VH-VL binders against Mitochondrial intermembrane space cysteine motif-containing protein MIX23 (MIX23). Designs and how they scored, part 2

Target 1, 196 residues: Mitochondrial intermembrane space cysteine motif-containing protein MIX23 (MIX23), of Saccharomyces cerevisiae (p38162)
Amino acid sequence: MVDNRRTFTAPQSLLETNLTFPNDEPSLTTITVTRERCVDPSLIDSFLRFLRHGSDDIIRQKLNNYRKGSINGKNKCKEFLKQELYPNWQIRNNIISFCEKEAAEMKNETDQQCGNNKKTTAEPLIDARIDPYAARERAEKQEAQYKDWTKVTEWVANNRKIEQILTSTTEGILRQNCEQNNDYLKEFTQFCKDNS

## First folded at step 1 (VH-VL)

Design b2 (framework fv_bebtelovimab)
Fold by ESMFold2-Fast, scan of step 1:
Structure b2 (fold): chain C 196 residues (1-196), chain A 120 residues (1-120), chain B 109 residues (1-109)
Amino acid sequence: as target 1 above (196 residues)
Amino acid sequence: QITLKESGPTLVKPTQTLTLTCTFSGFSLSTSGVGVGWLRQPPGKALEWLALIYWDDDKRYSPSLKSRLTISKDTSKNQVVLKMTNIDPVDTATYYCAHSLWFGEYFDYWGQGTLVTVSS
Amino acid sequence: QSALTQPASVSGSPGQSITISCTGTSSDVGGYNYVSWYQQHPGKAPKLMIFDVSNRPSGISNRFSGSKSGNTASLTISGLQAEDEADYYCSSYTSSDYVFGGGTKLTVL
C-alpha cells in the first residue's frame, strides 16, 4: 500500500515542565512517526524517553505535591491520571503500536516479493551450481529485505517490555499514594477506549 | 444493565428534612471506581449537582449546599441516601440519582427522577 | 444564574447542522478537559451525549460531536433529525463542583 505516517504531540503538562535534554535530541513538542523512523528509531527513542522522564520517572514527586495541595487529594489523583499519566501512556502505546503495524505490513510485502507466500507463484530457482553469482546476489537481496522487518519487530518487543516494567512500578506507587484497591490498568484500558 | 430509581416523599413542608433513597441494580458500590451522585432540576430551570459518594465512602458536596446535605450508602442493599435539612419552597425540583466513575467527571446512567414539591 | 453560558435556543432544518456553545471561565471549561453534554426530552431524565469534551458513549450517533477552544465548548449536531428536538445542557468540572449551563432548546423546523 502507500506510506503511512502519524504525528504525536506531547501532553500539555509536559510542555509546561522544566525538563532538560542535550542539543542533539529532537524537538520535545511533537514527532511524526513513519516506517523509516520505525526502522531507524533514534528519534522515536528520544521522544519516548522524554515522555517517560516527564511522567513515570518523576511520579513520586508529582503525587507528593498533589497530596499536599489545596484540592482534595483523591480528586487531585484523578486529575493527574486523566490529564497527565494516562494520556502519556496512551501516546507511548500508540507509537509502539504504529511500528508494530508497520512491521506486519513490511513482512507481508517482503513475503510477496520473495515468493515465501504459498499463494504467490515462485520465481524460477537459480541453482548456485549453474549460476553462483546470480544465486548469491538473490540471497543477499532477500536477507536485506527481511533485515528491516526483524529490526522493527525486535524494537517493538523491547519497548513493550519497558512499558510493562514502568506500568507495574507506577501502579505500585499509585496504590501507595492514591487508591489501594483500584485497578489502574483496567481504568487505563477504559481511558483508551473512551479516547479512540 | 445499569438501572437506578429514586424514592421518597413527593410533598414536604418548609423547615423539614427531605430524605431520598436511590435503589440500583446492575452494579455494586463495593466495586472499585464506582460512585453514585444526586442532582436536581427545578421546573423549567437548569440541572444542579448536589452530592456524590464513591465505593470507598469518599463524599463530595456542592459547596453552596454542603451544610444542608448528608449522603450515605448501604452497599448490601444497593442503596444511596441523600438527606437535605431545612427545606424551603425554592428546593422544589425533580431529584435524580445517577451512576458515576472515579476517573470520570460525568454521569452516564440516570434514574427516572422524583418530583419533590415544598409547600406550606 | 447558571455558571456556564448557553444560547437559550437554536433551530435548524432536517439534514442541516447546528452548533451549541457553552462558555465558562479558566476555572471550569478552560481549566479542565471535563466537559459533558446532556440531551433531555420533555418529562424525561437527561441522557449523556458527550463526555470529556469530545468522547461519545457507546450507542450515541456519530452525528453528535464535541470540541473546545479556550473557555468555550461546542456541541455540533449534523444531519438534523426530528428526534433531536430537545433541551441540551453542558456541564463542566471545577476543583470543587460540577457546574451546568442554562440549557439550549433545539427546535427542528
Scores: ipSAE 0.008, ipTM 0.502, lowest interface PAE 9.4, mean pLDDT 83

Design b3 (from b2 with heavy chain S100E L101G W102Y F103S G104Y E105G Y106W Y109P; framework fv_bebtelovimab)
Fold by ESMFold2-Fast, scan of step 1:
Structure b3 (fold): chain C 196 residues (1-196), chain A 120 residues (1-120), chain B 109 residues (1-109)
Amino acid sequence: as target 1 above (196 residues)
Amino acid sequence: QITLKESGPTLVKPTQTLTLTCTFSGFSLSTSGVGVGWLRQPPGKALEWLALIYWDDDKRYSPSLKSRLTISKDTSKNQVVLKMTNIDPVDTATYYCAHEGYSYGWFDPWGQGTLVTVSS
Amino acid sequence: QSALTQPASVSGSPGQSITISCTGTSSDVGGYNYVSWYQQHPGKAPKLMIFDVSNRPSGISNRFSGSKSGNTASLTISGLQAEDEADYYCSSYTSSDYVFGGGTKLTVL
């Protein structure tokens, strides 16, 4: 199999910011994401933490910085969104999407190994009411074959949930400090279409 | 915990220069986005913003008082200094320094304040 | 005179809700979502109660809430208690200044 890989670089605005991290955690400016790293996501987790720390976690501080030297706060909100926040959100979403795609491919590969033993020959049905031990052993064996896929799928679901919570919280702050009636999620979706 | 404390003379004569020092703890003025402001309140009157200094030495002044005010910082000492020239009896007020939050235009926490009386 | 208009006084009985208004222009309250409210007891420094129109700092009771409509911001205190008796000041960001209201004296009857 050819190794699928994709390299991600932190947004330029974040690279120009001198950030202080609690507990002296290392910052990463680039990461190459691979299937292996989706399965063992320690480096991806560090990179996502770096991106989140440099944006959503300090959004009030970022908005205050944009006020410095600005005559119109609302205009500088637009610059912040376009230059820093939306690029940051897009990179995070693209990393999660990469691992989601890899998980789908892993499932398909495992399905072919376990399920393509002739399309027309059905696996014997095991009725748990009749033989609970055989049914359980079969289920446990199947779960073992899908271990890595399950792990990546759970990681993706968890990080999608984290993104939803962070985005929702950040939208609340943007509505209070920028344009109240703007649909930031819709604007971000359009940003992604224009910058894909 | 963030704390701030004002210090300076309690009585000054008209035409003199008032110098006030704010000493703080619990944060650094080298941290990006952080600011320290000065405000005052004449007895029985409303609050008035005077000046603000940011971590990168960017300075903002009340338009009505700009010609009389100088704000500076000493990051190594955790101090911010305000100077007001040509002091007048109408400048009698309690003077506060305060930490500026990470969004526009709010201050928390505040120092306890120092009353400055201007009389001959 | 203060740049932002507040009523000089408001009063209420324990358990009631009261609202304090803060009216500016399109260049301050109406132009930005950067309205703050401060509580001041006699002889004490002001205490931040609300920032960015409706946000509460950590430790501030949820009885205090803020809102804005057009050029008028409002502070609402529900379940009024004796210790709420104080002066209340609104503040707004402008492009060149931070402006304050004249203050409202709240009396708890």
Scores: ipSAE 0.006, ipTM 0.457, lowest interface PAE 12.9, mean pLDDT 81

Design b4 (framework fv_bebtelovimab)
Fold by ESMFold2-Fast, scan of step 1:
Structure b4 (fold): chain C 196 residues (1-196), chain A 121 residues (1-121), chain B 109 residues (1-109)
Amino acid sequence: as target 1 above (196 residues)
Amino acid sequence: QITLKESGPTLVKPTQTLTLTCTFSGFSLSTSGVGVGWLRQPPGKALEWLALIYWDDDKRYSPSLKSRLTISKDTSKNQVVLKMTNIDPVDTATYYCARDYYDSSGLFDYWGQGTLVTVSS
Amino acid sequence: QSALTQPASVSGSPGQSITISCTGTSSDVGGYNYVSWYQQHPGKAPKLMIFDVSNRPSGISNRFSGSKSGNTASLTISGLQAEDEADYYCSSYTSSDYVFGGGTKLTVL
């Protein structure tokens, strides 16, 4: 049943931070992502919130410390980006991409099943006249096959939008506290190519 | 071509203020990511960093010398000035200015030729 | 004394390789990936050879390489040539300073 899975671990810098977090405590420092967890994403959501809380949510605090007391605070921004922020963004994007890939496979599998004329035109295993509840349950089960795919694709779309908003906001803060004319999103894209 | 050149007095008396000027060409302190700093090297001794100023007027000083040092820039003249107060014979050294370009070559990629400052009565 | 520890001298013959060490603490060499190496010929200004531990500026021979393990950075010069004879200085950032090693005199035999 579980054919595909991938384990993600938060960066060590985040593990050293004594973060206090509402509600979904205990904090998850590692997670194994599976198709079943993409369908019921409560644990993935908790892990993504942990990553976001330890990076984008506190970015002003991180950058203020680098600017103060350093002879080359501008260069410390680059180290922060490469060692903490970009790895964090990459992990979040890879989790979302995993579920996106799983959703595509779900769609393909369901399409194959529903596109099979033999199965769709096959007589019910149970005659509806003598067991109408079993016949209805079978039909509902077949109709429900796309519901999991829909849930996962909506979750992926929603989290892609959240990532876009977070990275855009963070880029604005980086332009205020680090190099103003740098294209951070382009740099992150290159980071992913170099570290994929 | 990037060049830096130090200028100032070659002989200074104890307790005076030393003023050194770095004049550069081939780059501008209006450029984001660029800084110019000062270093010194007493005869036969190791290099020592003194101060650094960035394009956005952010200033950094050696902690041991901070109370004696002032760094400033005149972007329109392509100049950076270092002032060191209460000069002492132990401050005798060759003084260098150098460029910092963190987005390209890192810290102190181009140096001036150096100017020897002797502190003597 | 200088903040970073280097051997006073190293020597090698043309064509050989040598390594110069630079030892600091977790608050400088061990804490930052901002180690630089400078070459200085007698009477001349220092020249940047390596920055950010292992990066070469344009125009610097690939015979020069840098590395770091824990609190110790190393400069390796392969295929030694007569013009490599010079003083070599390492440097590193701290939280509030930029510190140098005492320098190593390289003699090419």
Scores: ipSAE 0.007, ipTM 0.477, lowest interface PAE 9.0, mean pLDDT 83

Design b5 (framework fv_bebtelovimab)
Fold by ESMFold2-Fast, scan of step 1:
Parts: C-alpha cells; structure tokens; sequence
Structure b5 (fold): chain C 196 residues (1-196), chain A 123 residues (1-123), chain B 109 residues (1-109)
C-alpha cells in the first residue's frame, strides 16, 4: 500500500482510569495517525491531551498518597514506571516521531517537484520590472507548496517542547518520591530500546 | 484508631522455631496499599527490621535473616504471623509489629506500632 | 553494628534547640529522600516523628524538623520540653534493606 498509517491505543492502565476534563471534551482511546492528520492535527492533539492528562498531569496526586522506597531490590515505583508511565511516554514519542518522518518525506517530495535540490538547467534571466506579478506569483506558489511541511514541522517542534517540559517536571517528582539518584530519561531510553 | 498487638511465647529454647502473631484493628489487609511489618530491638541495642507483608501478599525480608524467616497473613482474622527458625540467644529482643501504607513505592517507615513483646532465648 | 551513625547522646536545657545527626553513605541517606525519625520513651514502642526527610505526621509538633545535606540527615528540636527526653532513631532505605541508626539519647537538663 501507498498509504503510510499507524494505529495507537492508550495503555491498558490508562483505559481503566476515570478522567475529568475542565471542558466537555471527548476522550479518544484509539487513533489512526496519517499524513493528513499530521497536517490537521486536531484528533492527534485530543489523543495526546488524553495521554498526558491520564499520566504526567495526575502523577503528583498519585504520588502524594504513596510511601517511598523499596526493599530487597523490588520497587513499586519500578513497576509503575514499567507498566504505566514509560509505555505512555513511548506512545506519545512514537506519534510525534511519525509526523516528524512524514514531514521529512513531504519536504523531499516537494523539493523534487520544485527542483530546489536539483540545479540541472540554467534559468533564463527574468527582469522583475518587466513582470513583477509573475515573480510574486512564483514566490507564492513555492510558499504554498511548502505550507503543509512548515505546518507539520512547527507542530512537531511545539509538541517536543511540551514533552520536554512535562517529562522534566515528572522526573523531578519521581526523584522526590522514588530513587533520587536514578536517571529516569536514560532508563526510559533503554526501555524504548528493549521494547522497540 | 489503628491498633496492633503482638502475642507469642516469652521464653524459647535454642534451636526451636519462634512463632509470633500480630492481631490488629482499625484497618484491613484487603485494602490496597496496606502492609504490616515486624521489627525487633535487643535490650539496649538499635531497632532492626525483619519482614514485611503487603495487602497483595508481596513479602519482604531482611537479607541477613531471610533464610530463617517466614511471614504470612490471614486477612479474615486480621492477623499477621512471623516464624523464625533455629532460634539463638542472640535473638533475645522485644518484637514489634507495625502498620504501613504504600501502593507505588517500597517502604521505609512505620506509622503505628504495637506495644511489643519481649522474647527471651535461654536454656 | 548499625548501618547509620548517630551520636550516642545529646543534651539541652528547656527552651533551647538541639540537633541530632544521622550519617550514612551515598547508597542510603545520600541516595534517597527517604529518611525517617522515631522517638522512643523507656519501655514504650517507637513513634514516627519525621518521614521523607522533613515531613511531619499529623499530630507531631512543628518544634520537630528534619533536613538533609549530602550523606547526613539531621533532626532539629526547637523549644525543648521535658517530654522530649527520649531515644531518637533515624532510618533510611537501601537497595536491599531498611536500616536504622544506633540511636541518640536526648537528655533535657
């Protein structure tokens, strides 16, 4: 098939959690991500909000009711990380990565169509004073051809920044309520490598 | 009003098995997060943690004593039992059971304690 | 021997402040924010005074405060009262064990 798509389902632990939104916003538990949905990301935004709200946003509430530490090498925190938090982070990362890869492919396709990366023909000299409207129309046409790529790239950048803020905040909370000297981001990276 | 009370023999002979029972009220071991631990204190010495059992039957033991200890619970009777094999005079101590709460992390503190029971090991 | 080092005794007069130290290693006190303090009167069971380095259980006076710097945790008692005279034990989590200090006898003069 020509269509590039992936279906993502929220972790089982999250599906069993009752979530309350400040607004009357519907929750999505499963989403199929496509290039079209990366360009118009309203459904992806709803799904990411659901994942974030059911994990990082309520971690403080969960941890406030728990005791810290572990005995004999077993840690309730490790179980939570493995079964709930890291799977949630991985799904969010995979969705953003999907759209990032789609954006890269869109740029390559557009570059080939416009010839921006292939200078195989000498251009005739065109004087803008003779036809300023043609020069402007050409610029507008090229901007339009890259519009979708720009939109997806900006969306990816924005969501990477949101993830950075959320995971940084959550890591601080984990250091206060779990192991102080653990590098949670490195552990998460290893989790992704082991579960890829 | 959480309360715990230890019971068992006050005098045991070397090589025997010591069995202690903790009977509690004000909480249930069927409640998620609840656990009961055992600790001891030899006369004039520091506190020492022995074992812990959680609501989900998750068990923890002191590494130095693990081979000698068995902890179990009877949720319907509100009891936790500790067995220590091959008792020795060095095991003479006041034994305590204590309540804890933990569903995300392990644990490192006990918020409510029984009064303690002195166990003397001698011939 | 106890895993965590405490002074054997400390003393103070009513109304003064005293501090009890608890020194471990990077694998216990230094590695975790999981330090607890227990108070024990003669012939009585221990009572939890501080958990998670600096948190007080409900009903514990704000005269009791906890802190930690590196591998050393501290319990500070301000406005000393006669009833504070007791043994104080620190505790910490390790990767494989739940360990205690040797205890400190507080004498209120």
Amino acid sequence: as target 1 above (196 residues)
Amino acid sequence: QITLKESGPTLVKPTQTLTLTCTFSGFSLSTSGVGVGWLRQPPGKALEWLALIYWDDDKRYSPSLKSRLTISKDTSKNQVVLKMTNIDPVDTATYYCAHTYDILTGYYEFDYWGQGTLVTVSS
Amino acid sequence: QSALTQPASVSGSPGQSITISCTGTSSDVGGYNYVSWYQQHPGKAPKLMIFDVSNRPSGISNRFSGSKSGNTASLTISGLQAEDEADYYCSSYTSSDYVFGGGTKLTVL
Scores: ipSAE 0.006, ipTM 0.475, lowest interface PAE 11.7, mean pLDDT 80

Design b6 (framework fv_bebtelovimab)
Fold by ESMFold2-Fast, scan of step 1:
Structure b6 (fold): chain C 196 residues (1-196), chain A 119 residues (1-119), chain B 109 residues (1-109)
Amino acid sequence: as target 1 above (196 residues)
Amino acid sequence: QITLKESGPTLVKPTQTLTLTCTFSGFSLSTSGVGVGWLRQPPGKALEWLALIYWDDDKRYSPSLKSRLTISKDTSKNQVVLKMTNIDPVDTATYYCAHLGPEWYFDLWGQGTLVTVSS
Amino acid sequence: QSALTQPASVSGSPGQSITISCTGTSSDVGGYNYVSWYQQHPGKAPKLMIFDVSNRPSGISNRFSGSKSGNTASLTISGLQAEDEADYYCSSYTSSDYVFGGGTKLTVL
């Protein structure tokens, strides 16, 4: 098939902000995501940390004037959500979804190769009763073929969990400083549909 | 106890500028989160929101009337002033000022002042 | 005229319950939990009866209750009394302004 790659750029609102990072980490404002980078995600991890640091990690500071019980703050909260927070969440989710799709393709490709090899005739028959070592070696070879898929799938699962925790925490803060009874995840989902 | 009272002319001629003053007590417009709004009700018709001013001098206007409206405050006098330019007979209404409760409701209202626009 | 739709009139007998509807869109009633209800007797200023969909100010009878489903908010008055006869207005916040309903005249038979 063709190589899949997609370039992501941080939201303009985040690019206009001077950010300081703990641990003296370099700024990364644009990234091209590829299958190879999903497998070795150090650059993707840096980009996601940049996006998270410029939004969820400092959300209390950004909402400092949007206190619950202030009508002035409530409308400004909605602008913050549309102009800054939701675009940031959408980019992060799109990156994770890209790697999730790549993982699915990797599994399909590996499944086809392993299935086709079984159909290829003249391969030696391995009987574990006679040669347990050869059976083990063959199992290890099959497992090795799925190594990259497993790595990307675990990375995706981990980052989905991180996003869920961050979204839940941010919702709590938004309920304290903006609308108490709003379903922010549903609103974000609608934002993604409107801006896809 | 919060009280508000509207004052201004009861009769205005077309094309003039209407100036209304809301004088209040029992709260300060320097308190964070506090606002005062203006609303009107033509005889026999529904309520219409006109303008709102907050403690930090942030101002909001009805989109349909924005070009004709100016709202201002004098925190030291406990007053909010609304000016409406180019008055027309259709602007005949009872005008209310009201204290904005937390989260966008008007919890306490002035008694209202009827403004008649005629030549 | 008004952004929110209310029935022009509603009636009931003393002791009965009545409900007044207030229908808007997903950008006002449906989009926010900031619906208010006001009672207005002839020649008087409006009085806040319900705020934030279902909350009562201090001093308002528990016979008055509010609810919301989708784009429609409702004011319910139980145990109707003669003094409940008045005009009732709903109001909702939008992202840019406030909108009011056309008002409902309640007649106590």
Scores: ipSAE 0.000, ipTM 0.435, lowest interface PAE 14.9, mean pLDDT 81

Design b7 (from b2 with heavy chain S100R L101D W102Y F103G G104D E105Y Y106W Y109P; framework fv_bebtelovimab)
Fold by ESMFold2-Fast, scan of step 1:
Structure b7 (fold): chain C 196 residues (1-196), chain A 120 residues (1-120), chain B 109 residues (1-109)
Amino acid sequence: as target 1 above (196 residues)
Amino acid sequence: QITLKESGPTLVKPTQTLTLTCTFSGFSLSTSGVGVGWLRQPPGKALEWLALIYWDDDKRYSPSLKSRLTISKDTSKNQVVLKMTNIDPVDTATYYCAHRDYGDYWFDPWGQGTLVTVSS
Amino acid sequence: QSALTQPASVSGSPGQSITISCTGTSSDVGGYNYVSWYQQHPGKAPKLMIFDVSNRPSGISNRFSGSKSGNTASLTISGLQAEDEADYYCSSYTSSDYVFGGGTKLTVL
């Protein structure tokens, strides 16, 4: 038995805020991510929403009280980045990466079953010019076999796009309220290296 | 699957430079997000992290040993090399290399280790 | 930097449960959810048993579980088996380094 699963816990700072959502939505502070949950991402979506709401969505509120240019304000910015924002970004990226790795494994497994990887299975070629109906039927069968992989791959692409938009917006706000000329994405990358 | 193997001298004299090579398979250091670290364990003692190198040639060293350590990679050979200068009998240890992914805080898998004895 | 504190030894009988503690500070164990545990049999390389406090790599028995409270992380092994007899090391991230515990020798009686 090989059950790929990984448990993610929200940063300690979020756990201490008693954060609530509109519409009585329960807050997920911990989630176990599995292949099945990548395919049906409702719980992952709720967890990512919780992380985003507790960080990027309220960043203006958190930073408005920091005095730009002061040493105390700069120190508060650094503490916020290290203790709240970068941990949130890292967890969100790691969740998306987990599902991306699962999608790659799913494709490899399906390729072996359908003979797309000819190293494992020999399959006859179907020439559409000779038998167009058999070729269409085979293509439809193969497409059905890749349904879950396609679903997870599209979910990953969509969430990468969401992260890019959120990160770009947040970086602009950080430049307004913290260090104007800092490359926050580069600093985040460095944070991950130093914290891995 | 990922495998790593350490190689180098088993006996080194004090004041010499120790050179260890980690040869790996199952991944490439040309792939974004991968890294290789070096750790050691003196006989009967705790594990100690020494150095880490990432796919983009970014390097990290243990603060207590950084002046003595150099880590480098040869991506085309699937090798990572660690050099430790001014070797001393207290550096006698089993040396391990291990795989690490960017954004992860653990090493997995580990090589089998190579014992280096420092003696005159 | 700070080293993590583990008991030097722990023992149990087959079928019992044991827990190994790993105590640090707010700058390592208490400050991050980045605790890992390694198992080492005599003459062998360490093997990852737990990462990110409570996660198991594929192929690791669910008899091994991890937890954390404040500055102390814990590894619990249930249903002890003879093959569990080994040294166990905890590790944690700090702001600029990786620190390890002193190791705990588990004896299965």
Scores: ipSAE 0.007, ipTM 0.561, lowest interface PAE 8.4, mean pLDDT 83

Design b8 (framework fv_bebtelovimab)
Fold by ESMFold2-Fast, scan of step 1:
Structure b8 (fold): chain C 196 residues (1-196), chain A 122 residues (1-122), chain B 109 residues (1-109)
Amino acid sequence: as target 1 above (196 residues)
Amino acid sequence: QITLKESGPTLVKPTQTLTLTCTFSGFSLSTSGVGVGWLRQPPGKALEWLALIYWDDDKRYSPSLKSRLTISKDTSKNQVVLKMTNIDPVDTATYYCAHSYYYGSGSYLDYWGQGTLVTVSS
Amino acid sequence: QSALTQPASVSGSPGQSITISCTGTSSDVGGYNYVSWYQQHPGKAPKLMIFDVSNRPSGISNRFSGSKSGNTASLTISGLQAEDEADYYCSSYTSSDYVFGGGTKLTVL
């Protein structure tokens, strides 16, 4: 099917805050991700910024409040991780994974189309020696067919790097404000397995 | 739609304190992730970042100018104020305020005011 | 405090492609994916062209593209047009500061 789509909703805890995006609608706390939106990721980028800002960006403030105000600071850290941070990370990873899978399907579809064209008995013989303009036009047209795949693949790679940097930074903050010797990345991986 | 406008004196004498106000509309500086920055550009020279204030009142200053700069906000008036002490002729520049969106560790300046030229001379 | 290094000037003819480099260190351009590019016409405020290395704001032509390799970010303008003649500034955001490049004057011959 060419109509793959998936709806993502921000974690319940984040929906209760007064976070807004510049240049989009106040109620954008749910997004339907489609192939078209992976190709033009402006709305996805806004949603990812909302998720990142409502978690990793303000994490030190949230953790300091938990530690200073709570008799059970360690218990509050665990609640924050399970109710806010890990769900947020999981949603971001799932959005990126959706577009990554769409990119793979786009490449497969384009490869198949190019293969079918080569098998066609009506395929014209374009020889650069005879008509360099027709040969160039054909090459440009084939390159254009992979344009969207290239865009999505680059967007996915960039966002994977952003997630790696943010997760690493946040882990350092968690070690300072919660359990110093806990492997938070391993704990998150287990959270994803339990909540897939 | 997001708009910002700088205001303040166009002529300042050396050793005085320069006070600039950024008045904005289309956003609130109580909204998480929102910041307002100040930048300047001397005639014919490069852009220089001066200061940034975030929704949570966190303030950032250019290291070379930190001792001379104070940034503050009044969210009810939709204003951000920059003060620069001990003004000098080398501070002659067009001063800009700009909207900033902060996410994770990253930020960028997406909407800019028109700028206000401040000349420092006796 | 380290200004990002840009060439003072670049030039091209209409229809050509040009690339402007922006070189920093592992503490700014190399360490983060938070590079922005701004276009400034004489007497005007800067305009955001690219953010987060390669993302275009709404309304920016796809002739403008951004990339990064190691400590160097690049802005590429394809299909060069007369109205592209302007100053271009790169910027990197670290966890505490904005760092700007010295600017590049693009001349369309």
Scores: ipSAE 0.000, ipTM 0.446, lowest interface PAE 14.7, mean pLDDT 80

Design b9 (framework fv_bebtelovimab)
Fold by ESMFold2-Fast, scan of step 1:
Structure b9 (fold): chain C 196 residues (1-196), chain A 122 residues (1-122), chain B 109 residues (1-109)
Amino acid sequence: as target 1 above (196 residues)
Amino acid sequence: QITLKESGPTLVKPTQTLTLTCTFSGFSLSTYGVGVGWLRQPPGKALEWLALIYWNDDKRYSPSLKSRLTISKDTSKNQVVLKMTNIDPVDTATYYCAHELYDSSGYWFDPWGQGTLVTVSS
Amino acid sequence: QSALTQPASVSGSPGQSITISCTGTSSDVGGYDYVSWYQQHPGKAPKLMIFEVSNRPSGISNRFSGSKSGNTASLTISGLQAEDEADYYCSSYAGSYTVFGGGTKLTVL
């Protein structure tokens, strides 16, 4: 068995943005995401906040910088989307998707151990005796196995919700400052297909 | 530890502009993800959120009061200022400022200042 | 009028459990997992008890728990103590601003 690992690096455009961070919190420009980090997501949360802060949270500032000095903002908006915003959205979605996939694998592994196929593991056979102590220990182990899956699943759901809210808000700003009738989420989906 | 304290006039006349200052310690409002909000509570009534300002100078206002509110910060003085125009007796309330950590999808406030009672009367 | 609906009062005896409801719409409580609960004693500032539906800040007793189903969030206080007697307010993110409930007065009989 091989544990999955994936390294993510912030977009170059974001690294060139001068961002302010807490004195005692390290700045994260690269993160390696693992199952353990999906379960304890403090580091992933910091990285996602960094990505969100340097894009959606300052979207008006970014667009104003692109609009200044140009009488035709249409091409400038398109460059901003391709060079800064869409790459940022793609990385955030890929991180969340990684943990979503890990959660699914955790669920499958736990289901196999907790009675969907009792012939798969030797552990239940060792504990299969009429002993209140052993029976209680086994039940507690089963509950603990599902706890990590539950944590990751809830974290994924919450971050999908954050992305939905951010994307919706940013689309409103883009419609006000770029093309009014453009479907930016559809364009982003196409960007991901073209860049994966 | 984080502390906040509200200051301003305790008595204001109708139609005037109310100016309140929040002075804080234990954090910097230039720090990524940090915000300071203003809330109020009329005597015997529910809490009401008024405005919020973030480290990056982004501002949020209560939709019902937006035309009357201005929030600003002075990062060097560790202060956030709220101005409310055209004050009315119904604006009589205890005004609070509070610390917030922003993740772009939720506002929860901890800790809060002690509050300052503002009475609006002639 | 408060945006979120809470019962005006709730009561319980020491050692019992009580639940306070907070009902909104799909644009606030039902739309986001960003519900907070605040405790307020007379003459004091509110204190955060629960954030993000069910999370407790450091130092908050595990007797306090939060949950949500559809458009209704709930605060449950188990092992009720005299010190729990206070006003409780729910709050929810609503897209670009925060809304509060009308508050619930908890009386410990």
Scores: ipSAE 0.000, ipTM 0.440, lowest interface PAE 16.9, mean pLDDT 81

